# Designs tried in a protein design chat: VH-VL binders against Vacuolar protein sorting-associated protein 28 homolog 1 (VPS28-1). Part 3

Target 1, 209 residues: Vacuolar protein sorting-associated protein 28 homolog 1 (VPS28-1), of Arabidopsis thaliana (Mouse-ear cress) (o65421)
Amino acid sequence: MEVKLWNDKREREMYENFAELYAIIKATEKLEKAYIRDLISPSEYETECQKLIVHFKTLSASLKDMVPNIERFAETYKMDCSAAVYRLVTSGVPATVEHRAAASASTSSSASVVAECVQNFITSMDSLKLNMVAVDQVYPLLSDLSASLNKLSILPPDFEGKIKMKEWLLRLSKMGASDELTEQQARQLHFDLESSYNSFMAALPNAGN
Key: E = the ipSAE of ESMFold2; O = the ipSAE of OpenDDE; V2 = 0.75 times the mean of E and O plus 0.25 times the DockQ between their complexes.

## First folded at step 1 (VH-VL)

Design O1 (framework fv_ontamalimab; at its last look DockQ between E and O 0.39; V2 from the best seeds 0.00; counts 0 for: pae E 8.6 > 2)
Fold by ESMFold2, look of step 4:
Structure O1 (fold): chain C 209 residues (1-209), chain A 122 residues (1-122), chain B 112 residues (1-112)
Amino acid sequence: as target 1 above (209 residues)
Amino acid sequence: QVQLVQSGAEVKKPGASVKVSCKASGYTFTSYGINWVRQAPGQGLEWMGWISAYNGNTNYAQKVQGRVTMTADTSTSTAYMDLRSLRSDDTAVYYCARDRGWLQFYYGMDVWGQGTTVTVSS
Amino acid sequence: DIVMTQTPLSLSVTPGQPASISCKSSQSLLHSDGKTYLYWYLQKPGQPPQLLIYEVSNRFSGVPDRFSGSGSGTDFTLKISRVEAEDVGIYYCMQSIQLPLTFGQGTKVEIK
């Protein structure tokens, strides 16, 4: 029963926790800078940022007695991580989520519909990349996309995506369920989906500017 | 093998109703539509309506609109035609027939059921 | 509604001889998709109808090559190059370009 072991163990655990906190703050700062510099996609950024935020919340709660002020911790260790401190302490959510929430607040009841539209666009484009070209594979995807676009009130009725998907749905409805799109038809549909997705993203309000 | 098997013959009085079943096998039921066609004794073919097994949408001939209900049970691969307020001129053989038109467009009828005789007499 | 008119309503044919059935629609059966929605069915004695020809001239799977379809617009013809005993029955044309789906009156083909 060595008193020295208890003191050494407590001190070691403290420095291990401080090192872990330091690493989380530094990793978050690097991630925020990579996002601003377009070195990481918004989806990759969001996934990694969420992991860091969850880890930070757990660790900072367990360190409340020893590190009551995260800003002072960063100052003490000269971290120069103002973006990370804002993200972890002030905001509590990834920048992508923060911007979507702000855009949704400017258009009441739009946030969940926008997310649905994005999911349907991505699912449709990914399915074509996987060569899912049978009519009964494609029709439900475009039907879901078209329905979600029609729910979004900020889009005009002549929005490219609404028109293009309506035309495709009519074309597919004239085909048998087991028919396949030709290579040319599949390429055209992929182009129409990408073009419509770009127009959709451009039509969304931006919270920053 | 693709098959449509219909329920047995029915004898009904005027004013009654009849429900004819059409059980599909040997193919993906939800990828096709089902037409109902009847044939009065010694007469030609008369289209009554169509149902999509994919989404349940229906179209009915005007002559039977309001008296007919067509349904499809995807769990049993069975289509039904319910004809109400029967008249003597509803006496016919009733056929179900598979249609490649699974959503709203029609390509004709490639597989037919054996027919169900419905006799309406007082 | 599109009226489908068949002529003749009855044919009596010696075995091995040709037969020809005319079908006239009250409107064009050519759709904007480039297809013509005209179909031929045979109802053999005691049997349900069976598909012979789809989209004017295409033989359905298993249909003998003695059956051929032709025509365009509103005028269509089914030909049997050499009638056999198994070909007896009632032949119907049908359109599916618009609802309601409509059939011709039928042409009964018999062997002499």
Scores: ipSAE 0.011, ipTM 0.523, lowest interface PAE 8.6, mean pLDDT 85
Fold by OpenDDE, look of step 2:
Structure O1 (fold): chain C 209 residues (1-209), chain A 122 residues (1-122), chain B 112 residues (1-112)
Amino acid sequence: as target 1 above (209 residues)
Amino acid sequence: QVQLVQSGAEVKKPGASVKVSCKASGYTFTSYGINWVRQAPGQGLEWMGWISAYNGNTNYAQKVQGRVTMTADTSTSTAYMDLRSLRSDDTAVYYCARDRGWLQFYYGMDVWGQGTTVTVSS
Amino acid sequence: DIVMTQTPLSLSVTPGQPASISCKSSQSLLHSDGKTYLYWYLQKPGQPPQLLIYEVSNRFSGVPDRFSGSGSGTDFTLKISRVEAEDVGIYYCMQSIQLPLTFGQGTKVEIK
């Protein structure tokens, strides 16, 4: 990235954000290449990849007005990071998760939905670990997760994870956007997410995590 | 600086429609709701309705139900109030006001637009 | 609809003297979440309303200490300990516990 002189604090902040985005994409590309070359274990890869994906989603959301197209961003700065772009923008889940989903699903659409559910679970849990406990941070994540779970026909309507997510969404809907979950609430939510995730994975055919 | 900037004054004939805009700035648009409140000349405040900028859900006062449509454009951080079948008693200053109730409407109005005068006359 | 009744409808006050406005609701404004959804607004001449007090007794940011709110259930009071010239305008109470949101008639405060 070309370093420029900036006129004010606002421009400097923008540069910092762009630099961070650039770094995430580059790191992801390196990680993808390492995985393909068997330089890193699947477990280690998945852990690191998930972290990058979460950071990317958070940052890209905040930059949606300034960077509406990540592919364009990558092109503009000649990053040559096609693997990263695919992973972060198209797939949205680690390669290991994507492959597991594909193996367990009968159709490509089902596989993609499973992957989406996994991603939404992990994103929600990791966000809480990062102390993202504001209602306007948590609600969208749970909403997406709930929606994803509802897309998966193999899960019954009374799937515990669906019920728990709906209950949390109802509770959060009565709060202000800037309100924050207490430590106790955050812990309970994390527990509910984790238990739901485990149940979800168990409900999948040939689930092997 | 958090502010709401409304569109300019309107003069309409009975039966016409008016669309008032409310441009939000200085805050995350989707993290708040927008109320619309009007005030007839020399009269008090009258609540017209509420919209969630997050999901677009709306609640309208019964008095204007069927004649009003509230919308929110997240891409431009702008809320709109469309009032149809205008009557003389619709003559008023119309305000948009931010509400912490982004999903629920329980909370108060902490930021107000400057108001838009709508005059309905033959 | 919840009816909000303010008294008095007009008040003329000497600068430096206290003022008190009453607001009564036709039903309780206490919600099951423990909050009471009563708000006070001031509309200065030629300006939009501005929030003074939220949830009965909380001063909004930038509101002077001379303003205070109190009450519970259906009876609420706004007090100004020392009225200043800049306090001239119409004061409104509002409930938001249920739809439609409703305002009091307004109390016009003037300086003698």
Scores: ipSAE 0.332, ipTM 0.711, lowest interface PAE 1.5, mean pLDDT 91
Fold by ESMFold2-Fast, scan of step 1:
Structure O1 (fold): chain C 209 residues (1-209), chain A 122 residues (1-122), chain B 112 residues (1-112)
Amino acid sequence: as target 1 above (209 residues)
Amino acid sequence: QVQLVQSGAEVKKPGASVKVSCKASGYTFTSYGINWVRQAPGQGLEWMGWISAYNGNTNYAQKVQGRVTMTADTSTSTAYMDLRSLRSDDTAVYYCARDRGWLQFYYGMDVWGQGTTVTVSS
Amino acid sequence: DIVMTQTPLSLSVTPGQPASISCKSSQSLLHSDGKTYLYWYLQKPGQPPQLLIYEVSNRFSGVPDRFSGSGSGTDFTLKISRVEAEDVGIYYCMQSIQLPLTFGQGTKVEIK
């Protein structure tokens, strides 16, 4: 009996996670349509969409073994959510960020780099949030983030986020691959990532400038 | 189970080259470095160099600098040490040993290979 | 190069008695990260070296608690509280604070 209760708990967790993933995709689709229909302000849209993207990243990482392909998940549950799938899987950033990046960049390649930077910030923060704090997990993520930030000409070489990421890469390089960040180190890195991300987003020009 | 398995004994003439292999198993090869340490008959331990299996960075002991090349093949999880222009005083047992330092820094050796005897004689 | 000096070079111990080995470095092994990069290895006859103690005082996995390491800066000690037959071999200290990595000359431990 205890074995069956334990199996029921695992099944319940799976169904709860699937229901949550389904809800996030549906909510994102509704939000995308509301934004396109001009029923929500760009500021309100961006705030809500960002929350959904973060929630989606956290949940999809937890479900990676069971749901490796989100497009197939949407097909399996007969979701008519093409806008949400684009936003969560293909773009990875709110439409307002994507459009602002395109407007500030003279070419589509700059918008792609901005999206890459946002993706790398979110992935790095999610790693810490999910307690994936081993050096050999964190170092590649920060390395990718640092490399993507260096591709953006609009960010000066002394941009605080660039300096902080280089400092962390140096610190991590002195640790063994399987060593884990201490709780204090993880909190400090998360703070530095969040601070750098906010500064990065603030540095993206509006279409009107 | 973490294990390093080295190639068999070699007998070489002065001026020849030797290439020793070190096959890793039981761990993520690219998350560690590999040290090479030698021991002449009846003598102590002498560090030869280190390689990162992650990025291929190497550091060699000054005494063998210019004669040694260390490489790592991630597809076979195998490290190699190639020592050229052999002299009689290169006669030693050569060990590979795993290091937690995987990028540029060294943190000590925890798992050692069984050793490869290299004899240099005319 | 950092020079590692071990004393004694050899010792013969009655089974069950304690043994103590000293290791001195020519420079401090304390890094700015707060860690001291000093290690102890045992090489049994016909075998490769095996790690006993890492970073001064931490026992490696599977190492009996009769082995203990202590020290700071430039002076380090390895103690065996009760020497057993399987403890026969040559003991080496090693530093990894800077390149090249260097070993002590070794201490041979044997049973009387």
Scores: ipSAE 0.000, ipTM 0.487, lowest interface PAE 11.2, mean pLDDT 84
ESMFold2, look of step 2: ipSAE 0.006; ipTM 0.487
ESMFold2 (binder alone), look of step 2: mean pLDDT 92; pTM 0.948
ESMFold2 (binder alone), look of step 4: mean pLDDT 92; pTM 0.945
OpenDDE, look of step 4: ipSAE 0.033; ipTM 0.562

Design O10 (framework fv_ontamalimab)
Fold by ESMFold2-Fast, scan of step 1:
Structure O10 (fold): chain C 209 residues (1-209), chain A 122 residues (1-122), chain B 112 residues (1-112)
Amino acid sequence: as target 1 above (209 residues)
Amino acid sequence: QVQLVQSGAEVKKPGASVKVSCKASGYTFTSYGINWVRQAPGQGLEWMGWISAYNGNTNYAQKVQGRVTMTADTSTSTAYMDLRSLRSDDTAVYYCARDHWGYEDYYGMDVWGQGTTVTVSS
Amino acid sequence: DIVMTQTPLSLSVTPGQPASISCKSSQSLLHSDGKTYLYWYLQKPGQPPQLLIYEVSNRFSGVPDRFSGSGSGTDFTLKISRVEAEDVGIYYCMQSIQLPLTFGQGTKVEIK
């Protein structure tokens, strides 16, 4: 029957579109990881990321009735592509553009320090998600983050994020360089980083509204 | 630090409804989903459904479809499972469990609540 | 729904001896992303289930190295190299490649 053949064709096209969406999300995750690991230049990253974002927006709009929620799609297919989902759905712009915009939101005297803090938060959180949990991998990132937070005069010395990072650095300093964080420790550190990042962003001056 | 704490035991008559709560603490509630799993006395584990704390999207097991509603209150970091038209075969311990997504790996349900006993008897 | 079948359903082990539990799925748990979505849980008496192994062979945080998972496609094994008193309970395999999530019927491990 023609009606049945048409439905079969529609179903085939749907699966092809789902495969394309899956591929875009996976490609974006790999690109985000390559950028975090400094395996790709910022300019190369930005160019390729922008292409993926454009393709994603076009495809997701065409699939809106079938895939209204991209987070749900990623969960259904067990993709574990949180960096890609953030980039494609939440941010909508490459990390380089986002960091540049964040820097522009600050006063001229602290813009570079704010950008440094944002970068250090994102890098630290992403390293944990990439399972880079050895002390010699984590400690330098938290040191950089702690140092950048201390440069920013708008944050008081008792800012929660400053205290948490110092506490973690002290804890890690008692471990061997090649020791790994337990999964419990990694999850708690990730939570502490997210909580501190949200508080940090809330404390920044408004760029405009 | 990371924990899920559930509401207390419930005794209900057939046809009633029950609402079980699951209070999350020690992590960013909106970054993870919550699964609901039940276990009838002396029986195995049965998945009932899942909710995203990020956007409230749900997926329910067919056996309870139409009788269950899962919700998440982000202001209190609490997930709820509301099961209606209770039958004797709904007697079970109900667990909530965090759906842990990492960057590389899906760890599955890694943190579980202590369980809520729901007894349906006439 | 994917059906998960465990054997044996019960196992009595002398302390210090090894134990082996089989789990078979009605279809392949290998996803096109190269990952196999098979998990092992332990439910100790009076407690909620706890995660032991994720994605076939990865030990979860705090899980002793005497536990190991192996397998591929539709045939999976959980091994305990030397069973201890604290290992008593019911073991479940689970698949998460597609919803609904499904569990094996459970394997009860007891000490002789």
Scores: ipSAE 0.000, ipTM 0.417, lowest interface PAE 20.1, mean pLDDT 82

Design O11 (framework fv_ontamalimab)
Fold by ESMFold2-Fast, scan of step 1:
Structure O11 (fold): chain C 209 residues (1-209), chain A 121 residues (1-121), chain B 112 residues (1-112)
Amino acid sequence: as target 1 above (209 residues)
Amino acid sequence: QVQLVQSGAEVKKPGASVKVSCKASGYTFTSYGINWVRQAPGQGLEWMGWISAYNGNTNYAQKVQGRVTMTADTSTSTAYMDLRSLRSDDTAVYYCARSYKFGELFYMDVWGQGTTVTVSS
Amino acid sequence: DIVMTQTPLSLSVTPGQPASISCKSSQSLLHSDGKTYLYWYLQKPGQPPQLLIYEVSNRFSGVPDRFSGSGSGTDFTLKISRVEAEDVGIYYCMQALQTPYTFGQGTKVEIK
């Protein structure tokens, strides 16, 4: 009775999540092709692509136990969405952002570091949206972000984002691994990440148009 | 730079309405709320309400409840304050000011230059 | 509504001398989150208010260290250790514990 209804709901939720993942990958492929063919403006592309990337990260994290490999998911369902898989899995940022990062960097290493910083900001913000707020979930993400920001020579040592991330890492290091951020702490961290990300993007030599 | 720029001065007759704009630049508009604070000539500061640019939620001071509507247009990063049924005691400089919506911090740190609204016959 | 009361309403200070402003709230401004939602603003002549102190004692970015805030519960103080010409204006305390947010009457600081 109740057990059967509960199992049915679980199966429906899993099916809906699989259908949603499929839809996101297909939509991303179409968007990538539209951008390549100049059917959509860079700003329109970037806005829509960023929404798809955020949605994808949220969903893929919740499905990690069932779909640990997105490339195999696409192969299983015969999607032939190589552009989407690159964008969502390999790059993690819109083509416009990746292009600006490459153009603003002196070397391929600098370009990859800028892309790494963007990726780490987005991943960290997405984890908070997913309510993955245990210290052992959050600390590695902020550590990666802090490390990537420190690799970038165009950012001064006193860049506010660097200071904010170090402050959070110090605070988290005083907590137990299984301790969770409070709702207030999670919201403050999200705010600090978003503010720092915007400052970071503004500091790039080619940020603007 | 982070900046809030308000619309120009308004002169209105009693019973009219006024709509003041506040255009944000230099920050993520949807990460902050916008407060409206007025100051009558030679008087102190009076909070009128705030709006969350994130979800559009509003909270109005009881004194203006029913006469005020606050809105935010995320596509233009602009907040609006519409005050109806104007009275002479609504004559004031109206300021917009951003506030944090998340976490343990709250403060109004960036203020617009002010919009003078004069209500006279 | 929480009522905020400032004293004095006016203060004339010789340059380089200290100034002190008191602010009292009609109820405690301590929230269950451990924060006290008390703020100090300065309005210079012809300008909008500017934030000086947030959450009782924290100086806002760019605010000189001659400004300090203290207090707890219902009694708060803003101190200026050495008043300078640029400090002239009207000082307001504000509570943001609950809506409507309310300000004190203001304290006018003038140079002698």
Scores: ipSAE 0.000, ipTM 0.405, lowest interface PAE 21.7, mean pLDDT 81

Design O2 (framework fv_ontamalimab; at its last look DockQ between E and O 0.02; V2 from the best seeds 0.00; counts 0 for: pae E 21.5 > 2, placed apart)
Fold by ESMFold2, look of step 2:
Structure O2 (fold): chain C 209 residues (1-209), chain A 122 residues (1-122), chain B 112 residues (1-112)
Amino acid sequence: as target 1 above (209 residues)
Amino acid sequence: QVQLVQSGAEVKKPGASVKVSCKASGYTFTSYGINWVRQAPGQGLEWMGWISAYNGNTNYAQKVQGRVTMTADTSTSTAYMDLRSLRSDDTAVYYCARDYYDSSGYYPLDVWGQGTTVTVSS
Amino acid sequence: DIVMTQTPLSLSVTPGQPASISCKSSQSLLHSDGKTYLYWYLQKPGQPPQLLIYEVSNRFSGVPDRFSGSGSGTDFTLKISRVEAEDVGIYYCMQSIQLPYTFGQGTKVEIK
């Protein structure tokens, strides 16, 4: 008579996901150090940082139940990656994006919310350029974008980005998690994101009077 | 069998808060979203918001934006709706309802909880 | 928001006679995927609503064949070919093409 003491699939998947999470945090720390030391251009830094943030958000969403606290994960594995933890968990945007958002903010404490919105737009558009078109890769990104847009009170409730992202979230919710966007759907989503981003930037206080 | 079972009736004063629970059973909780819909006495149905049981992301109706918080506890398969700063016109039956889909179609609000009566009066 | 308008708001019908409920949306419910996201719900007295018709014209599981849905674009109809006592309640149309989900005002069907 044997008692089942484990689920090998879940334990194996946990180890694989933890290794991937570890690698993302390490790579982000190295990238942040390179940027601070002026060893990488702001443009190159932003591109690479975006890729890491996209992977981190997708992976951390799938690990929410297993790793509820990323800071404690980093402490447990003695990673000494405080810049990466700030970037991935606290900020959620590249340093270059934070600076641009701060320069554009003109009202009370909205700079961090604006930076969050910009980051979520860019992350979503860049993920599509990297051919990340599975529903479980795209849905979290659009959810984060929609949430950040809703935090920014200067945007009207009928702002194009809010409407378009709600429509896409509904569409994705009707698909299976492992289903992929068709090429036409991915192109349309990219267009909708780009159009919404341009409208968003035009709506920022220091973009117009 | 798929079921949504809600917490019991509540009587509150204006300005108070209420938290309604919705416990799911008979399906994989994290696979489908949960909506909250309310119905004032003698009135129609009003959608209040939606939560992903997968990652906790939410969308709220504008009328309640800023006063409502929806959460999901995957360990207990339970969704919650917390409505703050209650007014007399928040008196209603509050329902949770599942968004379901399969390979053949999309079935929003296919299963409803039994409803939770919230009464807000002096 | 998409406004859903039902007519009539109430019906009093003789058992065995037909009934028809109209639902009009303020914009098209036809999605680019070719599907139309219109739904009908019945709320019997003292009960939560239940799904009756999905995607315009398809009967949900367990729904009698006396119920039929039709329409396209912005104009939709629910028909009951022979009203029975168990059909009394409030009927709602609903759109799910975008958030927020919105319902018609409801049509109360009662037996006279």
Scores: ipSAE 0.000, ipTM 0.431, lowest interface PAE 21.5, mean pLDDT 84
Fold by ESMFold2-Fast, scan of step 1:
Structure O2 (fold): chain C 209 residues (1-209), chain A 122 residues (1-122), chain B 112 residues (1-112)
Amino acid sequence: as target 1 above (209 residues)
Amino acid sequence: QVQLVQSGAEVKKPGASVKVSCKASGYTFTSYGINWVRQAPGQGLEWMGWISAYNGNTNYAQKVQGRVTMTADTSTSTAYMDLRSLRSDDTAVYYCARDYYDSSGYYPLDVWGQGTTVTVSS
Amino acid sequence: DIVMTQTPLSLSVTPGQPASISCKSSQSLLHSDGKTYLYWYLQKPGQPPQLLIYEVSNRFSGVPDRFSGSGSGTDFTLKISRVEAEDVGIYYCMQSIQLPYTFGQGTKVEIK
């Protein structure tokens, strides 16, 4: 009885999430086309596009087990939304931000800290993929990541990634410098980093400007 | 629900090969490793090896090294164990089992498949 | 390989009485991270094994509080405070500090 009721609720939530994903992709496609056709201002486009990107990242992260490939999702539902897929999946930033980055626009302190966090997440995840799992290899990377996350007031004080990184640093501090993470520890750390990175990206509404 | 569902029983002659499947559901397949453990009739548990569904890395027990290949198909969330050059002492129930971990601890072999009986000789 | 040795190999218990199983490893299971990689599993008749105790002394989800694990280094104990009919089966200790994972030979628990 409880299992059946729980499954019905889960299935309904899944359909609602699929409908929301569909709506976000469609809205992003329309917004991209409106911007290309100069029907909206660059600032209005950027504000609305960033909201859609954030919403998309949060929703797609929660649906990654069911929808691992957004391009296939769009194809399955016959969406014909190539501009939206590029924006949401490939680019991850509004066209206006892409153009400014390409033009080597001046860097704000907040934008530089955000870039620092992204670099530290990617570097930490890559080290685990390359089996660079000694404490003296991992600890500095997680220390840098933790420090960069703490510089961002935009992230909640109880942001899960901040807490998880501090817990890992405490755990590693009890080990010898040449000791290595076990395979189970490395996989757990990678999962924690990936989860934290997805949450971090979802929390970047207009943070770059 | 987290489940591992294995393929059906096999009867093989000495020298043949067997490929057992283990289909995972209810969790992120690529985040956790899959172990293969066998149990000969009336005997204890013997670890055969594991595969990381994350990066495809494998580690095999010495007794089967050179005769076993473990693979994982991330598109179908299915792990496979291919055992070649079968001998009578390979007769056993073969289990797949997940290694799980979270912030609270490490849980090797926390969820098991139902088992696949492989009989060599008859 | 790390060798795991269980005693006794068989145990017959009156319902409601306690049971104790010993497990010894050929080398320390304590890792430099402060954790000890010792685990207990129960295989009920006709079923695959199930995890009971992780990291020496922690009960896995759904495991009754009558089960307790203790020990350190190379010497470990699983205790059942009051054995019930559903506890019948073969108990295995296992180490995961080093590959390959190795199991004790098993302890059969039966009700008198």
Scores: ipSAE 0.000, ipTM 0.458, lowest interface PAE 15.5, mean pLDDT 82
Fold by OpenDDE, look of step 2:
Structure O2 (fold): chain C 209 residues (1-209), chain A 122 residues (1-122), chain B 112 residues (1-112)
Amino acid sequence: as target 1 above (209 residues)
Amino acid sequence: QVQLVQSGAEVKKPGASVKVSCKASGYTFTSYGINWVRQAPGQGLEWMGWISAYNGNTNYAQKVQGRVTMTADTSTSTAYMDLRSLRSDDTAVYYCARDYYDSSGYYPLDVWGQGTTVTVSS
Amino acid sequence: DIVMTQTPLSLSVTPGQPASISCKSSQSLLHSDGKTYLYWYLQKPGQPPQLLIYEVSNRFSGVPDRFSGSGSGTDFTLKISRVEAEDVGIYYCMQSIQLPYTFGQGTKVEIK
């Protein structure tokens, strides 16, 4: 995470905000683990998880300039909270909601997710074509794409596109928000996006559309 | 095992064209691009260009711009380099090499073909 | 284009002794992401080049620990702590911070 210098008046507020973010992530991790271990009912879990997600979204939005990357934040503070990061950043919904969505497998819901994936691919590729290669530009796009891909149950966990996006997100998380991709990096990312997009389209039932 | 296997040696006259192939195996061909690098006898390495193994997008070195065409056949996982209007100073060993990356970094030219000798003589 | 300059161009070393090769770039290879895009390759006789060091000081997979890279900005060094017979070949530095990739002239390492 990029270190910023603050005046004495702002330092406390920054500290409090970071502490709050830290607490939300830790609480979410604990909740996820409790749910997995059947220590909390699905109903109770969903309620509490939703609260945390809403709180996280509100706080993270207000901290977008100071903490543009939650994964980087977690790494900086050595937070071993992978479940929380997934829930808050990647999924954005309680596990119970994910499971229901997967079980229903409605055509409309699937179509909506597919459309979302397509849009995220196009947006990512177009951004690169416009030479938008700053980390704070690229990371959100790839994050959204990764999240969208993960919503599709028809794509296996080891889908190449998923793996590549995760690798890129991890790499980008180690960079500063204002840093820019090199020519090589931008070239490779565009390559990966296109290949992933076509693999994605090929995996869809209506690949001919 | 990741491998790049190139076509055999070529002998050409000045003004002719040569096409060198590079067959990739052991990895997803459409996941990483292919570079071409040549080495004249007793000389150093010269980067010629790069190609996307999937969409065919290319970037060529200015020195060979206009005379080189790189292509990729995804069905056979094979990259090709065509060099036209050959002259004596094009005599060299030509290599294909992939770029690779993971979460830790980029590894340009981490795997190379065995090389293809191209001799241009009258 | 970025010009890469190696010194010396040839080096004869007694087995077991150390070797050092210098590489200088015409401009800084430090990127805003904090990484320095300098690489070292070894081309053994009759073989294609092989990656030894990536990003100045990281040994590539399978590379013995007797190889080490150092440097910053425009000045870089490859060191072999104890040269072995299998280390004979031509060493090249390369930059990848911008296209085209450019190599040093190469340093021929021989055994006395």
Scores: ipSAE 0.012, ipTM 0.538, lowest interface PAE 9.1, mean pLDDT 89
ESMFold2 (binder alone), look of step 2: mean pLDDT 95; pTM 0.963

